VHH binders against Protein FAM237B (FAM237B). Designs and how they scored, part 4

Target 1, 88 residues: Protein FAM237B (FAM237B), of Homo sapiens (Human) (a0a1b0gvd1)
Amino acid sequence: DFEFQKGVLASISPGITKDIDLQCWKACSLTLIDLKELKIEHNVDAFWNFMLFLQKSQRPGHYNVFLNIAQDFWDMYVDCLLSRSHGM

## First folded at step 14 (VHH)

Design u5 (from t3 with F50W)
Fold by ESMFold2, look of step 15:
Structure u5 (fold): chain B 88 residues (1-88), chain A 121 residues (1-121)
Amino acid sequence: as target 1 above (88 residues)
Amino acid sequence: QWQLVESGGGLVQAGGSLRLSCTASGFTFSSYRMGWYRQTAGNEREWVAWIYTGGTTTYADSVKGRFTISRDNAKNTVYLQMNSLKPEDTAVYYCAAKTYVLGSVTSYDYWGQGTPVTVSS
């Protein structure tokens, strides 16, 4: 669910939970599955379960992958927010 | 003191190829998504492509399948391979670096001075 999804990023940026645009959040999650060719179900919960897995993994390098995807997601998400504020 | 320096622009016939390079200094290159914009006289800059810190790539519809963006973090360099060039690709191409602070809309943005590309028919 959305509260779970926000919680994954809140662990590295606690203020992130306020005023989230759900449409941009969902769209960017799904887009990253496609662009990074992730081998998971094509749905938002699957993306954030995968992110949680990387975040909690003890395998070397997984946390860095988590951080890289989180940054990619956030950059795309904020671009989406700004595009919606100008209308499309 | 940050810097973005583009190179590789020039004159090429339609159907040809060019490879643009942009070398960065004065900031942590690997922490920024890198991209290319282009501008023709009398118009605003048009987004062309991004490559994100995690390696994700995105392209404007007008260049998909013809242009490829890549980065080499060891050389602090981003590239734009431009194939099947058309006269409409004629522009000054600008390198850009951008990041948003995670959890915030605060951004850091850097621009190069541009490299001209002319595609003749």
Scores: ipSAE 0.626, ipTM 0.832, lowest interface PAE 0.8, mean pLDDT 89
Fold by OpenDDE, look of step 15:
Structure u5 (fold): chain B 88 residues (1-88), chain A 121 residues (1-121)
Amino acid sequence: as target 1 above (88 residues)
Amino acid sequence: QWQLVESGGGLVQAGGSLRLSCTASGFTFSSYRMGWYRQTAGNEREWVAWIYTGGTTTYADSVKGRFTISRDNAKNTVYLQMNSLKPEDTAVYYCAAKTYVLGSVTSYDYWGQGTPVTVSS
């Protein structure tokens, strides 16, 4: 559910409310699982469920982890869009 | 506008280490990445490493396990720790930054003037 996934980031990235590029969205989600060595199932839904968990967690530090990963995702996602648009 | 200034290049023996620095000045967008490219004479500039605003790092296969990219936000500086250097690492190393407008796909690219690294066998 991409609407759910977009909702996770909407509070920190208003631009994410726009139509998403499905290919870049999926690729970046999966890439971050590896880059961050997240101990979750290697699929897009698992990634965003994990992100939601961190965002809503009351444990100290979890929200900071959420922000860190969310910021990386946005950077990678935008970079992916730009790279594709430029033929790179 | 950003200005990027590299430093730390020089001559080093194979197996040695160098630490490159890149200091940025000027206007900073909300989202950006910083990183390094390298180029040898007669060849295209090749990507080496990126560090994203959230701290995620990524490396070219040729430098994985040997190079480490890091940053100091307080100093607006990105570093490239280069260990186990090889002659094939000889190149001019360029600092790069890609900045984004918050919530936008609009980006701006900036480059340094480069710092030379020579690894002797």
Scores: ipSAE 0.017, ipTM 0.354, lowest interface PAE 5.7, mean pLDDT 86

## First folded at step 17 (VHH; from w1 with L102M)

Design x6
Fold by OpenDDE, fold request of step 24:
Structure x6 (fold): chain B 88 residues (1-88), chain A 121 residues (1-121)
Amino acid sequence: as target 1 above (88 residues)
Amino acid sequence: QWQLVESGGGLVQAGGSLRLSCTASGFTFSRYRMGWYRQTAGNEREWVAFIYTSGTTTYADSVKGRFTISRDNAKNTVYLQMNSLKPEDTAVYYCAAKTYVMGSVTSYDYWGQGTPVTVSS
């Protein structure tokens, strides 16, 4: 459910309303699970459910973690798009 | 004006180590993804390692387990620790800074002048 996933980032990334590159979106989601050693199932849905959990959590520090991961996700996503456009 | 200055390159024997440094000025270092690229004559520049603003790191397959990228935001410096160097690691290494616009497929890149690394067999 990419609409759900986009909704998670909508508050911090207004541009997410545009069409997404599904390949880069999925790849970056999975890559971040590994790079940040997240203790979740290794799938895209699990990643974004986790992101939603952090976003809505009232536990101190969770929202900062959400913002941190969200920033990395977007940066990596853009890198993915640009690298593909350059034939990489 | 922005500037990236690399240092630490040189000649080293295979199996040896080098530590590259890149010091930034003229921009808010902590808001940039920092990275290292390398290039040999006649070939395209290839990415080596990135460290995002959060400290998350990623590496090209060819250097995984051997190279480590790190950053010190207080010093506006990014490092590349290169261990177990191979002759194929010989190249000019470039420091790069990249910033993004959230929600937009837009990025801005700054590049250093490069530092040469030569690994002898």
Scores: ipSAE 0.542, ipTM 0.802, lowest interface PAE 0.9, mean pLDDT 92
Fold by OpenDDE, fold request of step 24:
Structure x6 (fold): chain B 88 residues (1-88), chain A 121 residues (1-121)
Amino acid sequence: as target 1 above (88 residues)
Amino acid sequence: QWQLVESGGGLVQAGGSLRLSCTASGFTFSRYRMGWYRQTAGNEREWVAFIYTSGTTTYADSVKGRFTISRDNAKNTVYLQMNSLKPEDTAVYYCAAKTYVMGSVTSYDYWGQGTPVTVSS
């Protein structure tokens, strides 16, 4: 559910609700699973369920981890978006 | 008044190692992802390695297994450990800082002046 995924980030950045590049979104989600060695299923839904878990967790530090991963994701996503726009 | 200053470049034989450093000032270092790029004369600048604010790293395929990027936020410094250097690694290496505004393509970008690396055969 792409709307669900956008909703996860919308809480920290309302601008995410706008149209996004689905290909970059999916690619970056999967890439982060690998780069961060997340112990989750290797699919986009699992990544964002994990993100939601961190976001809603009452455990100290989880929210900061969420924010940190969210920033990493956005950085990668924009890079992907821009690279595609340049034909790269 | 921001600044990125690279150091550690020089001449090294193939198979050798170098460690580049880049020290930042004038901005909140910890909020920026740091990266190394390299460029040869007449060619476009290519990315080499990134280290995100979380410490997550990514590398160009051409340097994977040989280069290691790291950061020390206390020193406002990012490093590039380059091992098993090849002549193809010869280039001017540039340090870059970038941070995107969440939800936007807007970014703040800073670049160093570069440090030359020459790998002889």
Scores: ipSAE 0.513, ipTM 0.780, lowest interface PAE 0.7, mean pLDDT 93
Fold by ESMFold2, look of step 18:
Structure x6 (fold): chain B 88 residues (1-88), chain A 121 residues (1-121)
Amino acid sequence: as target 1 above (88 residues)
Amino acid sequence: QWQLVESGGGLVQAGGSLRLSCTASGFTFSRYRMGWYRQTAGNEREWVAFIYTSGTTTYADSVKGRFTISRDNAKNTVYLQMNSLKPEDTAVYYCAAKTYVMGSVTSYDYWGQGTPVTVSS
């Protein structure tokens, strides 16, 4: 669920309300599963369930891992947007 | 005042190796993805590699398997280990620290002044 996925980031970027490029969102989610070798199902909802788990976990350091992956995701996502708007 | 200081560039024979370093100050190094770009005269800078805040790495196809990027957050330093160098790797190599504000396309980009690398035949 896309609203769920956006909601996971809402705590660190309130008001994510703009139109999201779904192609870049999906591609970056799946790419991070591969690049970080996450032990989860290879689908977008699984990635964001994992992110929610890290965000809500009480184990030391999980929130920091969440913040790092969230920032990585956003950086990749914006690069994807710019590549599609500026690339040939 | 932020600073990125590159080192390790120089002249090397084809097939050789070189390790570039870039030390950062004046910003929270661990929150930035760090990268290397390179530029030849008359051309735009070409992306070479990134290492993200989580340690995830990405590489341009032209350097995969030959170059390795790494970071040491305790030393505020990013490295580029360059193996099996080819004459076409000759360029000025730039260190970059880049991030976007979460939820926007606003960016914070910092660039080093470059370190020249020459790979001779």
Scores: ipSAE 0.604, ipTM 0.807, lowest interface PAE 0.8, mean pLDDT 89
Fold by ESMFold2, fold request of step 24:
Structure x6 (fold): chain B 88 residues (1-88), chain A 121 residues (1-121)
Amino acid sequence: as target 1 above (88 residues)
Amino acid sequence: QWQLVESGGGLVQAGGSLRLSCTASGFTFSRYRMGWYRQTAGNEREWVAFIYTSGTTTYADSVKGRFTISRDNAKNTVYLQMNSLKPEDTAVYYCAAKTYVMGSVTSYDYWGQGTPVTVSS
């Protein structure tokens, strides 16, 4: 559910929900599962459920882990956007 | 006010190893994705590796399995361990801090002055 996924990041960057490239969004979500070696199912909804868990967790440090992974995702996503628009 | 200072470059024989270091100041190092780029004469800078804020690493295909990027946030330092070096790795290596503003394509790009690496056959 893409609306749910966008909502997870919207609390820290309200503008993030505009003009999203779905292919880059999906690819970067799946790539982070692999690179972080997350023990979750290999699908986009699983990644964002994990992110929501970190965001809402009351355990110390989980929110900082959420913020770090969110920044990783965004950096990776923007690189994807720029490489698609600059195909050389 | 910000600085990126590279070190560790030099001359090495093919098959050898070098470790590059880059020490940062003047910005919150732990909040930046750090990376290495390299440049040969007459070409644009080529991306080599990133280490993300959470510790995730990514590599160009040409260096996978040979190079390792790492960071020490306590020392504001990023490293590039380069093993099994080839003459094709000869370049000026640049340290970079590169991250995007969340929700934007606006980037913060900080660059070092570069450290030359020569790999002889």
Scores: ipSAE 0.661, ipTM 0.833, lowest interface PAE 0.7, mean pLDDT 89
Fold by OpenDDE, look of step 18:
Structure x6 (fold): chain B 88 residues (1-88), chain A 121 residues (1-121)
Amino acid sequence: as target 1 above (88 residues)
Amino acid sequence: QWQLVESGGGLVQAGGSLRLSCTASGFTFSRYRMGWYRQTAGNEREWVAFIYTSGTTTYADSVKGRFTISRDNAKNTVYLQMNSLKPEDTAVYYCAAKTYVMGSVTSYDYWGQGTPVTVSS
């Protein structure tokens, strides 16, 4: 459900409505699970459910964690996108 | 007036260690992903390691377990600790800063002038 996943980021980036490179989106989602050692299932849906949880959480600090992961995700995603566009 | 200044390069024997530093000025260091790249003559520049704004790190497969990237935002400095160096690590190492605007492919990028690393057999 990429529309749901995009919706998670929409709150901090209204321009996220652009078409998603599914390969990069999935790859980066999974990569971040590993890089941040997230204690979730190793799948894309689990990652974005976790992101939604952080975003909606009332616990102090969770929103900041959400923002940090979101920025990392976007950085990685764009890098992947651009690499693919160059045939890399 | 942005600037990235690398230091710490030099000649080292195989198996040795070096620690590169890159000091930034003229931009908000903490908002940028910092990375190290390397390039040899006649080849394309390749990424070595990134440290994101959150502190998350990632490494090229060729340097995993040997190199460690870190950052000190108070000093506007990113480091590359290089252990167990190999001759194939010989290259000019470049520091780079990058930040993407969320939801956009637009980025702000800065590069250093590079510092040479030579690993002898």
Scores: ipSAE 0.429, ipTM 0.764, lowest interface PAE 0.7, mean pLDDT 92
Fold by OpenDDE, fold request of step 24:
Structure x6 (fold): chain B 88 residues (1-88), chain A 121 residues (1-121)
Amino acid sequence: as target 1 above (88 residues)
Amino acid sequence: QWQLVESGGGLVQAGGSLRLSCTASGFTFSRYRMGWYRQTAGNEREWVAFIYTSGTTTYADSVKGRFTISRDNAKNTVYLQMNSLKPEDTAVYYCAAKTYVMGSVTSYDYWGQGTPVTVSS
């Protein structure tokens, strides 16, 4: 189901199709559930289903929320990668 | 042309509080994740707290519940409220700004010169 998750972000950033660190990906997904106090199940699939819901929603403001969370996710993901590279 | 200037450091007793400020200039502040790091002599710089562009915050385990990071985009300033300070919090605290490119691991950083914090027993 990781390919599905990548697909959600690929719609706004085709560059996401390259190799992904699964540990950072999963960790950041779960962390954002907590940090943003999302009212969903605490698992990676639930997070990305929620992201897909926001992305496809016709309700005003949902797409902006999607973009906001997506930006935070990517920023955190990059921070995770860099921290791992530095041995942090 | 860009600049980050920290302030608010100093000497404080254990259990006390300090509020650090970092004022940015020369770049679009609102587009950057802001953060605080700290470093002691002979050790590597460690992250303390981040506040992302959306306002989402995250903290190192060692400071959770005691430190609060916040930002005022209108003032181009990021703050670090430090409560219940401990001697082990003694360090030079550095302000950092980072911006990202969606879909890329590329990032761009700015660093301040640091402000010293000393917590006495």
Scores: ipSAE 0.543, ipTM 0.805, lowest interface PAE 0.9, mean pLDDT 93
Fold by ESMFold2, look of step 17:
Structure x6 (fold): chain B 88 residues (1-88), chain A 121 residues (1-121)
Amino acid sequence: as target 1 above (88 residues)
Amino acid sequence: QWQLVESGGGLVQAGGSLRLSCTASGFTFSRYRMGWYRQTAGNEREWVAFIYTSGTTTYADSVKGRFTISRDNAKNTVYLQMNSLKPEDTAVYYCAAKTYVMGSVTSYDYWGQGTPVTVSS
């Protein structure tokens, strides 16, 4: 269900769909569930369903929450990519 | 011109506490994850903690449970509360702002000049 997950972020950055590291993607998704103490199932699909809900919600502020979590995810994800490529 | 100004460092006895502050200007503070790093002589800088734009916090294992990072976006300030200090926490502590452009590995990285912390036995 990785294509669905990529689709959630593609609306704000189409380039996201290229050269994705699946290990980093999964690890960062699960880590955010823990760190944000999200009340959802502890799995990657649940995280991205929650993100989609925020993105599509008509409630005030939900889109801003989506953008903030998306930025957090991306920062963590790129750190993961760079760490794996350099071993540092 | 961006700026990060650290304060709050000094000398403290083992078991004591210090609170570091870092005030930012010249960029949109609320859009950046903020962090603390530390460096001892002859070593590379070591990551200590991040606080993300959503308020999510992460810590290095060596400080987990003893240090707390927090931010006040209205004051453009990030804090590091350091409790139960040990001699091995002795270092120069650096404030950092770091974020990646969404969808790329292009980064914005800003660093302070550092504030020294010495923990005596």
Scores: ipSAE 0.663, ipTM 0.838, lowest interface PAE 0.7, mean pLDDT 89
Fold by ESMFold2, fold request of step 24:
Structure x6 (fold): chain B 88 residues (1-88), chain A 121 residues (1-121)
Amino acid sequence: as target 1 above (88 residues)
Amino acid sequence: QWQLVESGGGLVQAGGSLRLSCTASGFTFSRYRMGWYRQTAGNEREWVAFIYTSGTTTYADSVKGRFTISRDNAKNTVYLQMNSLKPEDTAVYYCAAKTYVMGSVTSYDYWGQGTPVTVSS
């Protein structure tokens, strides 16, 4: 569910409600599962459920992990957007 | 106010190794994706490698398996270990801090002055 996925990031960036490139969103979500070697199902919903868990966890350090992965995701996502328009 | 200072460049024979270092100041190093780019005369800068805030790394195909990027957040330093060097790796290597504002395409781009690397045959 894409609206759920956007909702996870909206708590730290309310202005994220712009046109989202679904191809880049999905590709970067799956890529982070691989690069981080996350022990979750290899699908986009699983990635964002994991992110929501970190975001809402009361356990020390989980929110910082969430912020790091969210920033990594956004950097990859924007690179994807720009590469589809320009070579990098 | 911010600063990126590269070191470790030089002349090396093909097949050799070099380790580049880049020390940062004036920004929160641990919150930035760090990277290396390279540039030959008359060409645009070419991306080489990134190390993300979470520690994951990505590489250009041309250097994959030969170059390793790493970071030490306690020392505000990013490294590029370059092995099995080829003449085509000859370039000025630039350290960069490159990240986007969350939810935006606005970027923060900080660049070093470059460290030249020459690989002779």
Scores: ipSAE 0.637, ipTM 0.824, lowest interface PAE 0.8, mean pLDDT 89

